# VHH binders against c4kar8, part 343

Target 1, 263 residues: c4kar8
Amino acid sequence: MAELSTPSPASPAPLDGGRGDELEKFTLRGARQILQLLQDLITHRGLITAHTGGGHSFMTAVLKVDEERGRVVLDPSPDPQANRRALAAPRLTCVTQLDGIRIQFPLVGLGEGQDKGRPALFAPLPAEMLRLQRREFYRLQVPLAHELSCLLKAEDLARKPVEVSARVIDIGAGGVAVVVPTGAAEFVIGGTLPACRLALPDGEPIELDLEVRNLNRQTQRNGTEQLRVGLRFAALPRAADTRIQRYIFKTERALNAKARGGL
Below, E stands for the ipSAE of ESMFold2; O stands for the ipSAE of OpenDDE; V2 stands for 0.75 times the mean of E and O plus 0.25 times the DockQ between their complexes.

## First folded at step 19 (VHH)

Design nf15 (framework vhh_7n9e_1; at its last look DockQ between E and O 0.63; V2 from the best seeds 0.65)
Fold by ESMFold2, look of step 19:
Structure nf15 (fold): chain B 263 residues (1-263), chain A 124 residues (1-124)
Amino acid sequence: as target 1 above (263 residues)
Amino acid sequence: DVQLVESGGGLVQAGGSLRLSCAASGFTFSSYAMYWGRQAPGKGREWVSGITSSGGSTAYASSVKGRFTISRDNAKNTLYLQMNNLKPEDTALYYCAREWPSFDQYLAEYFQHWGQGTQVTVSS
């Protein structure tokens, strides 16, 4: 079987052994920078999606950085299967956002153990972290209070049309990510979903065609599994694009105003 | 224990046809969306086509749409790719896969369940 087999490292593995130099300008390699960024994630209680491969991930957080031992401590999943997948994976690809900037880092050599009598996952500190600080990579994390939804027109396991109301978790210029209960509908990467409806707070829902760009069975912090579906806007009319950009802009301004105390 | 075995490749003249098969074992085939990918010499992996677990929906790369047809037989645990009107640029090692990494080029997801591949060579 073909797989990415990584050796046990003498030091943490690089961010991506096969991607080349396009990412170098976004890559942090300084030990002090990495420690500071990890500490910022701890301080802001950043929720991290840890990808274990095979279309699986689980939600976690960095609990602490053990600088003396040169390792990071992660919150294990309450789902034992998620933890088994993480421990079996050649590497764990961690993805999160900090202040709207996508943060990504690899962890290799993941192990389980105890931290002050509580179960925990451990890995050597990453040798590099990716900080994608560019406008085109921006994804607004949708506030729960906005209750954004997207009505997906898909098919069930019996090949029958179904409509699934999916919660929008993030939105950017090029698409949305939504969460659907596992098994609610069938999807395939590359597939199209015509005539879906994106509900923004203002006005009528936007009818748009969506293309499936990623599928991920994600184990939530409470141990339940949901399907995260990454969707690209296919052929977006100018008026719809304007409404989406306006929503993003207004929401960014509102969040910034709250952050500075409403000055 | 997951095993995917491709067959049906070969040398064919431009404009010709081939039908690829992928025999699956070691997992519940009918529970998974399946994919065809290809890799030309010295090139990266290219997504070609995908099909839902029931076979109700399909997707194709723009370069093959209208010429290739993906299908599956869940009773036989077999995935197919009918390739018509073949072109020299279709020359590649074709493999089936139980998963496909995200199209997000920055997410380094491991692609762990794919076959050894079958060579398709299209002469001009």
Scores: ipSAE 0.552, ipTM 0.851, lowest interface PAE 1.9, mean pLDDT 84
Fold by OpenDDE, look of step 19:
Structure nf15 (fold): chain B 263 residues (1-263), chain A 124 residues (1-124)
Amino acid sequence: as target 1 above (263 residues)
Amino acid sequence: DVQLVESGGGLVQAGGSLRLSCAASGFTFSSYAMYWGRQAPGKGREWVSGITSSGGSTAYASSVKGRFTISRDNAKNTLYLQMNNLKPEDTALYYCAREWPSFDQYLAEYFQHWGQGTQVTVSS
C-alpha cells in the first residue's frame, strides 16, 4: 500500500530577493499574531480595499474570524459583479490601515455563503500579513470633513484637455490617492499629470506634477463605482513638502485626540 | 476570454529597430489602457510603456524614453511598440498587458491578462 505522498503545495515564488528581504521584517506569519491583527481590524471597523485584479477593487471589512474553521468572514460588495470577480480571482489582495500603519494580506480560496443569515464571503485565514511600520508608507486617511481636493489636468476620451476636481482620500509624504468619477478623464499608469493643484486647508493650493502609479475601479459600499487613482508627487518643492507634512501631523493629532475622547 | 497575442520580436543588431504588435480579443479593447512590459533573463518583469484607451496620452520607462513609441489602433484591436535604437540591454521577452500592477512595491498583484510574449534579442 504505497502511501501516495500528497505533493506539498508549491511554495509561492519568492518575491524578488532584495526587496523581499526588506519586507520580511514586516511580515507576520505567526498564527496568533495574524489572529490578533484580524481581530484588531474587526474592533476598529477597518475598511479594507480588496483588490481582485484587472484594476478592480471593492470596499469590504472583516466581519468575523472563525478560529475553529480557520476562516475569515468578509463583508461582500453590494455589487454582484465585484463579488463574482472576487470569487473568480485566484487571489484577493486586501489593503487597509490601522493606526496609520498599512496592512496588506492575501486571501485565497474565497467562497460565498451566509453568516447568521446574511450574505458573506469566506476565505481561509491568511498565511501571512504585511504590517508596514515605516513612515514612508504612512498614508493619512483624509477626514471627510476636510474636503481635500486635487485639481487634475488630464485628457478626456476625446483627447481634449480637462480639469477634474478629485477628492483626496489619503495623503502621505510621497503622494495622494484620489477618487474621480468614472469617465471623467483618461489615465495611464506611469503617466504624468502636469501642473495639478492640491488644495490644503491651510492656504493656497499647491501646484505640483503628479505621476499615476495605480488605477483601480472601485465599487463603494453604496454601490457606486469610482476610479481610484494613486498619484505620486513627481516634483515637490520643499515648501510644499513642509506644508503637506504639517497638515498630516496636525490632522493625525486631531484624530488621535478625538479617538481618545478629547474632542 | 481575454486574449493577447504578441508578435514582431526577433534578432536585431544594436542600433536596429523592431515593431511589436499585440492583437487583442475577448474584451472591448478601446475601453482599456494598454501596456507593454518586458522580462530580461534572470530579472523580474518591468514596465516599459503605457497608453490610454483613446491613445491620447502615453508613458515610458526612463530606460526606453525617446527610443520607443507606443501606439494603438482601436479599430484593429491592436497595440504597437515601435522600438528604435535598440540596445543589448533591451533583450527581453516583451509582454502586452491590459492591466499593470501598481508601482506600489507592496501591492503584489499578479497579472491576469497578458500574452505569452514575443522575444526580442539585441546583439552587440
Scores: ipSAE 0.773, ipTM 0.921, lowest interface PAE 0.5, mean pLDDT 87
ESMFold2 (binder alone), look of step 19: mean pLDDT 81; pTM 0.815

Design nf16 (framework vhh_7n9e_1; at its last look DockQ between E and O 0.48; V2 from the best seeds 0.63)
Fold by ESMFold2, look of step 19:
Structure nf16 (fold): chain B 263 residues (1-263), chain A 124 residues (1-124)
Amino acid sequence: as target 1 above (263 residues)
Amino acid sequence: DVQLVESGGGLVQAGGSLRLSCAASGFTFSSYAMYWGRQAPGKGREWVSGITSSGGSTAYASSVKGRFTISRDNAKNTLYLQMNNLKPEDTALYYCAREWPSFDEFLAEYFQHWGQGTQVTVSS
C-alpha cells in the first residue's frame, strides 16, 4: 500500500558539523585576541577568501578595524555581482592563513559604504575566530615564481576527456588547492580524478589520484572569476609524500630567510 | 529563485527499493553538478552522492556504493536517486542540492540551494 510523503520544513545548514568540542581548542573568543589577530592580518596584508554560499567566494582583505564602532572594514570586489552576493549572504565565512596557520571567522550583517571616500564593506567584529595551529592542517601558499601546476585528467561538458593544467595556489601534506578557468572541465565534490600529475620543481611529476573536496567559483582581486578546486591526495606512496613534505619545508625555510633579509 | 522539490520517499521494508526524484527550476539545471544528501534523526547532514552537470561522472558515499544510483535527465530538469537493497540505517530525510558544502570539515557554509526533502523510512 503506497503512502504519500510530506516534505519536512527546510533546515538550516550545519554550523560546526558536530565538531564543536574538537574545534573549541582552536577558537579565540577574547576581544583582545580577536583584535590582535585582525590587526596581524592587516599588517601582513593577508588575502582572505570570503565565502558567500551557493558555491561562490571572492578575494578580499581587512583594510582596518574600527574598535570604537566595533566594526571591520573589507575591500570590496571590482565585480559588482560578487559584492551583491556578499551583501545578500546571511553569513560571510572568511578563510585565510597567517604564517601557514589557517584563520577562519564569520561575519554577519555586512553592509556597504565609504571609507575615506572609497567604496568599502563593513561588518561587526566577529565574536569568534578559528586559528588552526596544528601541523597536520598546515598549507603552504605557493609562491607565484614557482609556477607550480597540476595536470588534471577530467571531462569537458560534452563528456570528452580533457587535460587541464591547473595552477596550484596552496599545498599541504594531504592535498592541494588549484584554480582553473570556469568551464574548462566539469567536477563534482566527492569525485575522483585518476592519473593526475603534480609537477614539483626539480623532479618528474608525481602521478596520483585526486579527490575533489570543494568547488568554489572565486572572484579574484581583479574581478575575474576562476573555479577553485580543493583536491585531496589519494593513497600517496611514501616517496611521493616525502617529496611533497620536502618541497614544503624547503620553500618555507627560503621564504622565512627572505623575510629576515637573508639572516 | 532556485527551487528544488524532492519526491518519492515513503515507508519501505528492508531489502526494498525506492526511486527519489528532485524537480529543479529557477536556474539552468544542465550547468550544475547536483547532489543528494540525507539527515537521519539526531544526526548531522551526510553526503550521499553527486553527479556532474553532464551526467558523465558520479560519486557515492561508501555506505551506499553499489546499492544507490544517481542519475539526471537534463531535458526534464530532474535529478534521481535509485535506492536498492534498503537498510534501516538508510532511514533519513533525503534532499537534493545544487551545491555541496566543502568536505573541509572546518568550513561552516550556508546551504542556499536545497529542497525541503523527502522522508525515507526503512522498517526491519
Scores: ipSAE 0.606, ipTM 0.869, lowest interface PAE 1.4, mean pLDDT 85
Fold by OpenDDE, look of step 19:
Structure nf16 (fold): chain B 263 residues (1-263), chain A 124 residues (1-124)
Amino acid sequence: as target 1 above (263 residues)
Amino acid sequence: DVQLVESGGGLVQAGGSLRLSCAASGFTFSSYAMYWGRQAPGKGREWVSGITSSGGSTAYASSVKGRFTISRDNAKNTLYLQMNNLKPEDTALYYCAREWPSFDEFLAEYFQHWGQGTQVTVSS
């Protein structure tokens, strides 16, 4: 009676070798590390963008880690439709930042329920978390008090030129993320927005060309839907780069000082 | 359910032309930007072109700029890609997409709405 050795399920083919190897260096797979990082997110009340697919996302947070049940508890969206999308999605991609370091992790097997009498989303603990400790991936979350804006030159649905003042939500060396009202303008990934104006607190707006890198319809915690636009600096003058870097550095220092109780 | 069906691919000689079509259903086509991508043998998926929902703005990869033209007919729920002056390096499976993974390489797995693709083969 020859024991038919059940063929071991073929390990999924490693994604493209070079970039994959770099990502592996930043991938946490240890249970303790994952738990610690999730706990850190809870402690810092880190806002998480949960991507549900189809270009949609909502803001959430890790509310609790249930180690006994091996699950994470998330804050549901105030938008029932966003929650439905999340539950229907085979996978959520959660993106957040802690101390300027981008964190990304997948959640699968989402369910809804109640935690302490409040609506909540539940998922098994992630098997892996990506913690990108690279400067090029750093994005400063812009404090609301700074009111950074970017004047976008785009087209509306009628193909007419329009200028949209967009709030900057994060900024890095390579670009900005902005939020615009839904329907204010049309965007396409890969498109260029010429002669835009980034307003920094320290002086005159910076004129620059922007490339659209990502588009996400985002439901905010208040239930408002907005379009989040990720923009890359297409051609940044050295002087502008210096100003941006200075702003980031100054702001980070201030935020850190405040966090330490100094302000 | 979102459906995207690509057509118009085939074998063409270098310097030739093809016009790809993508029939969209299961969603309000006119409300979404649309994209073409391609995957060459042994390579990853590559962004080729994008068009806004109204068709007012277009974008192209540097490799196809000046040769390819993306267009759409919202009344017919159809996306097009006119490909001129085709080169052997354009050989790929071409996909239509409603969403494109952000050039943020970390979000690539999050997008699921791709058609089956249409094969374009350019002979030397």
Scores: ipSAE 0.748, ipTM 0.921, lowest interface PAE 0.5, mean pLDDT 87
ESMFold2 (binder alone), look of step 19: mean pLDDT 81; pTM 0.816

Design nf17 (framework vhh_7n9e_1; at its last look DockQ between E and O 0.55; V2 from the best seeds 0.67)
Fold by OpenDDE, look of step 19:
Structure nf17 (fold): chain B 263 residues (1-263), chain A 124 residues (1-124)
Amino acid sequence: as target 1 above (263 residues)
Amino acid sequence: DVQLVESGGGLVQAGGSLRLSCAASGFTFSSYAMYWGRQAPGKGREWVSGITSSGGSTAYASSVKGRFTISRDNAKNTLYLQMNNLKPEDTALYYCAREWPSFDELLEEYFQHWGQGTQVTVSS
């Protein structure tokens, strides 16, 4: 009776194939740690960007962790097409932030169903979660009340120069993420946007060059599609860096105070 | 189904030139930014160049800037990479891509719409 050695489940592909050694120290693989982190995401109602590939993503949240079944329950997109893409994807890459720390984790084996009579997405628990406790990866989610904007100098589909006022959704020491209307301008990853203007609440806009680092067509919870553009500060003057850091620090303090019931 | 077919690779001496082509089908080519990447033996995939959907803006890796030129013909659904002053370090399998993973979000996994690649070998 030859014991058919059940092929050991193929170790999930690492989250990042490139700087693998540096990221290992930030990778959680313990079941308890993973469960705790997922529960923390639930508790904080953390919004998750779920990347489905092909430059597409949608906003979701962890609704429940089912430990008995070893699965996570996600909020489906209001866009049926986004859900189809998610289900068809070999892997869903989930990106979020908790307490300013970037969290990234893969989900594989997505299925759809119902949780308590509501549509839901299901996936096995992630085998690993990346928690990037590095300053360079920190991104402050910009409060809606602050209305930070970035004037982007780009080109339209007709190759004409256009200025697009983009809402800043997050900001860090290394760059910003903005949202632009689909079709407002053309972008290419690796491209430079010269002489852009970042508006901060504390004074005159900061002129800076921006490098496009990522592009995502994002479906929001309200069903609207927007282009999320990740931008790196290509050359940031020291004075500008100081202002940005000050803003981040001040805002974080305010948010924390509010969370503690002080405001 | 999205199809990308690279061609134009080959063996060339250092200082030589090659022109790569990528024939695209299965999608509206003119609606997408396009990219070239490469993978050298024993190395990971590397971003080389990108071009907007209209072709109005281009981007290059520092290693190829001034030597390589990306272009596109939307009427022919074809992406090009003119490579001049080739160096041994340019030896790689070159890929055409409709999407490129985010550098900052560490999204390396979504190389779903890459071609099979074309081999470029630069001899000393």
Scores: ipSAE 0.766, ipTM 0.922, lowest interface PAE 0.5, mean pLDDT 87
Fold by ESMFold2, look of step 19:
Order: sequence, then structure tokens, then C-alpha cells
Structure nf17 (fold): chain B 263 residues (1-263), chain A 124 residues (1-124)
Amino acid sequence: as target 1 above (263 residues)
Amino acid sequence: DVQLVESGGGLVQAGGSLRLSCAASGFTFSSYAMYWGRQAPGKGREWVSGITSSGGSTAYASSVKGRFTISRDNAKNTLYLQMNNLKPEDTALYYCAREWPSFDELLEEYFQHWGQGTQVTVSS
């Protein structure tokens, strides 16, 4: 299952919350700062999640910044559906991380073209970029070699109990993001998954309750679609919190040591 | 073309009940989780309830838990919200959606479709 959805042509009223005013101090609007940050993403080979609306996203990267023409060039997906959604979207919301800092920026006016004879997507440079230097927004990108997993207790499409071993792609103080194959289980935003098990490298798996906060049908760089599930820790015991924070801290330190030695 | 048409709203006294319906067309209804949201005057959209595509699992906002029941009939392509023990603070325009934006306010997403909605007004 995976129907292409057209976003609503009329923009609905945004959710009320006042969060945008709080975020103003993290917002970059200077042209030079934006160009440098985009170039830094290219230099550090930042992998970008581009949200196309309707609960869909795809993985991409900034290939180039054309300063003279004021545009950015993105890597297209090998999945034609992902590219069609991106080109039809009134706005892409791009999310990535640079040196542990969350970066978010909108792209409007996305078009299709070629770069050195290869297909590419392009858009005008964003007018603003969000750079969140705040511990509460920090999400450790879990190294693939750690093979962190979370066992989810859910139901399949036939309402039968299923246990899904989901790969953890990031982890923070308040939760994890995992990926599962599309169709492996059913989820609903707001739903609670009791007695899941988070496997950290130290000790026995942590048993914890998780709440579904986000569901994104995400097209990977190889073109396959997976469901990215954002999960919040509910009722987290103190011992579990300590183990999670220790893992994050130790892994951060190890990753920073490798970055310093990269010369 | 995706269409969602809400009905069943009205004026009701506090303590009363209403059942809302959402008729779906233009997509494979049984393949999607579905949601109810509401918007009170001068406020943003509030998530109310959600249900998995099969109907096997449901979720509710704390403000309505125990009073509202979401359900679906996949054979009729229809989503329902049974609303019991209504309170004046439940007064809002109610709408259904095929997807829900992230609870994370940092990601700005659009609804699949929202129409006029159906007005629920609860008097004291």
C-alpha cells in the first residue's frame, strides 16, 4: 500500500502554540550565514530528510550551492513517486544535523533539471535556516555499527499481535526514532506501545512504554520506502534514563574524538 | 481526488451526546490511519483522536478520553466519533484527516484534506 497524495492547495491554519516566537533566536536570515551553513552541509556530507507533506519524506543531500544564481541543488530520489511528491509540494521542509546541531530550512519553488548531465532538483536558496543549539533538541545519530534496535509490540494489518525489531536511527533524552518496513505493523499518532524493549550495548534490554509522536513514510537513498516512527519515552524509570544518557554521552564523546582526529 | 465530508454536528446541551461521521472517497480508506481534530474559535487545531487502518488500535487526547469513542467502518468508507457527556469546552469545528501533522511543532506539515468540518456547539 502507498498511495500518492496531493497536498491540499489551500494552506490550512497552522497549529497554535507560540513556538515560532521562541525559535526566533535560533533563526539565521543573513545571506552569508546561510551560504556558509549550506556549504558546511556539503563539506560534511550531511544527509537530509526532505518532508514533502502528507506524512511523506525522502532522503537527499545538497550537491551544490550556486551562489551567483542563488540556488541550491539537491540529489533526486531513485523512486519516481518521491520525486513527483517533492515537485508537487508547495514547500519542502528539510531537516538535518551538523555536528550534533539540528538544522531545518524550507525550500520553495523546487524544480527539476540536470547537473553535469545527471538529473537533479533545484530551488532558490532558503530565506532562513533554523540552527537549534539547545540540549533539549539534541538527537544522537546512532552509528550503524552499534546496531541499536527497539522491539515494538504492535499489531499487523490483520489485527494480529506482531513483534517488530525496529532499527534505532536516533536517540535523545526524550525518545527515539526508528524505521520499520512499510506494512510491517500499524501505528497511529498518539498511540501507546506498552512494554517495548530498547536494546543498548550495556546490560539487558530496557523495557519501556513508548508513545507515537510522528509517522513518516520515508523514501531511502536506495529508493525503498520505510516507515519512520518518532517515539517518546513514557513513564521512563530513573535507572533507564541513566543508562540512556550514559549511552548518548559515551557515544558523543567517541564520535567527537574521531572528528578531531580526521586530519 | 481525496474527499472527506464531515456531518453530524449541531447544538446540544451540556451532558448530551452526538455522533459525528466522516465519509471518505478518492483513496483506499482501509489503508490509512484516520484522525479527528477540532478547532475552537481563536485557537489552533487540536488533535482529538486517531485510529489505525484496521481499527485495531485507538488513541485519544486526555481532554476527551473516556467520553469520546472513535470507530471506523471500512466497508462503508466511513469514520465515526461518538461524543458523550459533552461539555462547553468541546465547542469547536470538528474535522477528519487522513494523516496528522507531527506533534513536534518544528515540522510544519499540511493536512491531507480538510473541508468545512461540522460544527459542535455545547450550551450550558
Scores: ipSAE 0.660, ipTM 0.885, lowest interface PAE 1.2, mean pLDDT 85
ESMFold2 (binder alone), look of step 19: mean pLDDT 80; pTM 0.804

Design nf2 (framework vhh_7n9e_1; at its last fold request DockQ between E and O 0.43; V2 from the best seeds 0.69)
Fold by ESMFold2, fold request of step 21:
Structure nf2 (fold): chain B 263 residues (1-263), chain A 124 residues (1-124)
Amino acid sequence: as target 1 above (263 residues)
Amino acid sequence: DVQLVESGGGLVQAGGSLRLSCAASGFTFSSYAMYWGRQAPGKGREWVSGITSSGGSTAYASSVKGRFTISRDNAKNTLYLQMNNLKPEDTALYYCAREWPSFDEYLAEYMQHWGQGTQVTVSS
């Protein structure tokens, strides 16, 4: 039998360990609520980031809910390594957004198989889902055409100062997520990047300090991998905050107009 | 397979010092940022410190900043935590990790690569 990479022997944290009582009001545990939310994700073709541990994630989607068998069906990655990591993980943490609401849920017991003759990943329905209905959780997915960037002041692998122009993939009131070119710089969760510059379309770049909140190698739907860095804004001046919120609002409005048949 | 083995814990009087070590094997140690975490009985996991793969940058939880120093020796595949001016609230199982979950309060991510830990007990 093929040898599996085993997790470290210490017990992992509970699925909701470290969750504060603030999050309990966002937690869905009812079977009907969970089924409806999953169906809404299917209907709206929601893209899901599935975190597989070890600093890795892959992009997927819920293809359907098999209510008869009590399971969700996920789109496998075209990258076999991403699928192997997902199948080896004792649980996935899935993150997505639907109609401006952040959604998170665990999947435990992921397996592989076929659905209607096509390869698929399967898991039992999650026991809980978070539906985070607060604007502080909202993240605008930045359209590629905007080419939003953030100049990061970091260090390379030789400990030399470098400036890295990183593409902004999402932005919210409290931070951004960026994609960093391979090998351009090194990061650590909890680290601070002082005097970075966020380039918005409507004026001079904003100088701000950023804190690294997450790091992962993310496998895209086409199988390519990118280093995704989640960054929190430190101590935003009111003017900078206003400009960021205006960008988010204008871009949201434009995207909503296109969804209603506008331009 | 990835192995992380901590050592250097023990019983120490408040105000004292300990130096923890984490021996790494089964992966290219110099390619990864590394972390120290801790867990007191009945509490969730707490991020303590992190260090970039080259060792060029470090980060600390506010509760330990100025008292703890993270370092690494990439030639020896070893991560260190120098702990000075220890307090009873520092009592915990300390472990090293090759990854850390996102710093948010939403659903916890699975941690794949972390050690069994070494106990630090600080008497008052």
Scores: ipSAE 0.815, ipTM 0.932, lowest interface PAE 0.6, mean pLDDT 87
Fold by OpenDDE, fold request of step 24:
Structure nf2 (fold): chain B 263 residues (1-263), chain A 124 residues (1-124)
Amino acid sequence: as target 1 above (263 residues)
Amino acid sequence: DVQLVESGGGLVQAGGSLRLSCAASGFTFSSYAMYWGRQAPGKGREWVSGITSSGGSTAYASSVKGRFTISRDNAKNTLYLQMNNLKPEDTALYYCAREWPSFDEYLAEYMQHWGQGTQVTVSS
C-alpha cells in the first residue's frame, strides 16, 4: 500500500506574476544602506518628486536624516495645499534620480513641524528603498541651461487644436518627460500626439509621434502648479534615435565632468 | 472619498454588444481624464481605453480599437464604454479608473482609484 504523498499545496503564485522577484533584487532593506542612500541624496541635493496620490505631487528634498530619532526631514512645499495633501496621504511615494538611477521609496506617518526654526516635514525612515539600476529606466535630467523643448500638438479644453511648447525635463532612449502649464492642453494616458517636434541643440527639430504614458500635477518649489507629462516615442526614425542618443551621451559626460570638479 | 461604481456587464455571445457605465462621485469628475481597464482570469490588469476631461480626445488599446467606444457625460458624472463585436478574449472584469497607473510599473500601486468592476463574459 504505497502511501500516496499528498502533493504539497503549490505555494500561491505571487500575485505580482514573478515581477516581484525582480524588483526585490533592486530593493534595499538594510538600515545602513537606506541611511547611506538618503545621505547621498542630501549630498547631491537631489530633487524629489513626492507623490501624494490622486495624480498630485510636489517637489521636495531630503534636508536631514535624524538617525537618533529614526526620521527623515523633508523640505515642505511652498504651497500649503500640497502640504495638506501630503499630510493627509496614507503614504507618500518619493521618486528621484541619482546618477541616472531611479530611486523610489515610501514614507508613511508624515508630520509637520520645525527644524532649526524652519518649517519641515517629518517621517519615519523608510523601511525600504528601490534603486533601479536597469538601463531601460535610465532618464537623463536635462540641464535647465539647455532649454530643451518639445512642441506638442494637442487639444485644449475647448477641443481646439493647440500647439504647446513644453520644456523637456528628462530624456531617455524611449521617451521624454515634459512640463506644461496647467490648462494649456488636455492629455489622456494612452493618447497619441502626432507630428510633435523635439528641439535638440545640435540641429533642426525632430518630428515624431508621441504617446502619453503618464500624467502628474506637480507643484513646483516656487508654488506654481504644472502638468508633468511622460511621453513615449511612438515612432522614432533611426536618424532621430541616433541624435537623441548622442545628445544624452554628450550631456551625461559633461555633467559628470562638472561633478568631478572639471570645467 | 473617490467612488467609482461600474455596471452593465453580463453574459453575451460572441459578436454581441454591451454598454458599460461608471458612476463617479467624491471628486470633480469633469476635471479628470477617465479610463477603462480590464482583468481577465489569471492575467494582470490591462488598459482598455481613456478619455480626456472634456471628452475631446480618446485612446484605445490595439486589441479593442474599432470595436469599443469610450464616452462621458460630465453633467451626470458618468463614464461609458460601448463594446461592439465582442470576442471571447474580451472576457474580463472591467474597471473604471480616475487614474491609470503610469505605465511605470513601480508607481502603479499608488495611483489606484478603481471601482469594484463589472464582469463581462463573452461566450463562443
Scores: ipSAE 0.776, ipTM 0.935, lowest interface PAE 0.5, mean pLDDT 88
ESMFold2, look of step 19: ipSAE 0.738; ipTM 0.909
ESMFold2 (binder alone), look of step 19: mean pLDDT 81; pTM 0.817
OpenDDE, look of step 19: ipSAE 0.736; ipTM 0.906
ESMFold2, look of step 20: ipSAE 0.614; ipTM 0.871
ESMFold2 (binder alone), look of step 20: mean pLDDT 81; pTM 0.816
OpenDDE, look of step 20: ipSAE 0.735; ipTM 0.919
ESMFold2, fold request of step 21: ipSAE 0.764, 0.780; ipTM 0.921, 0.931
ESMFold2 (binder alone), fold request of step 21: mean pLDDT 81, 80, 81; pTM 0.815, 0.805, 0.817
OpenDDE, fold request of step 21: ipSAE 0.764, 0.767, 0.765; ipTM 0.930, 0.927, 0.925
ESMFold2, fold request of step 24: ipSAE 0.725, 0.772, 0.768; ipTM 0.907, 0.925, 0.921
ESMFold2 (binder alone), fold request of step 24: mean pLDDT 81, 81, 81; pTM 0.812, 0.814, 0.813
OpenDDE, fold request of step 24: ipSAE 0.770, 0.773; ipTM 0.936, 0.933

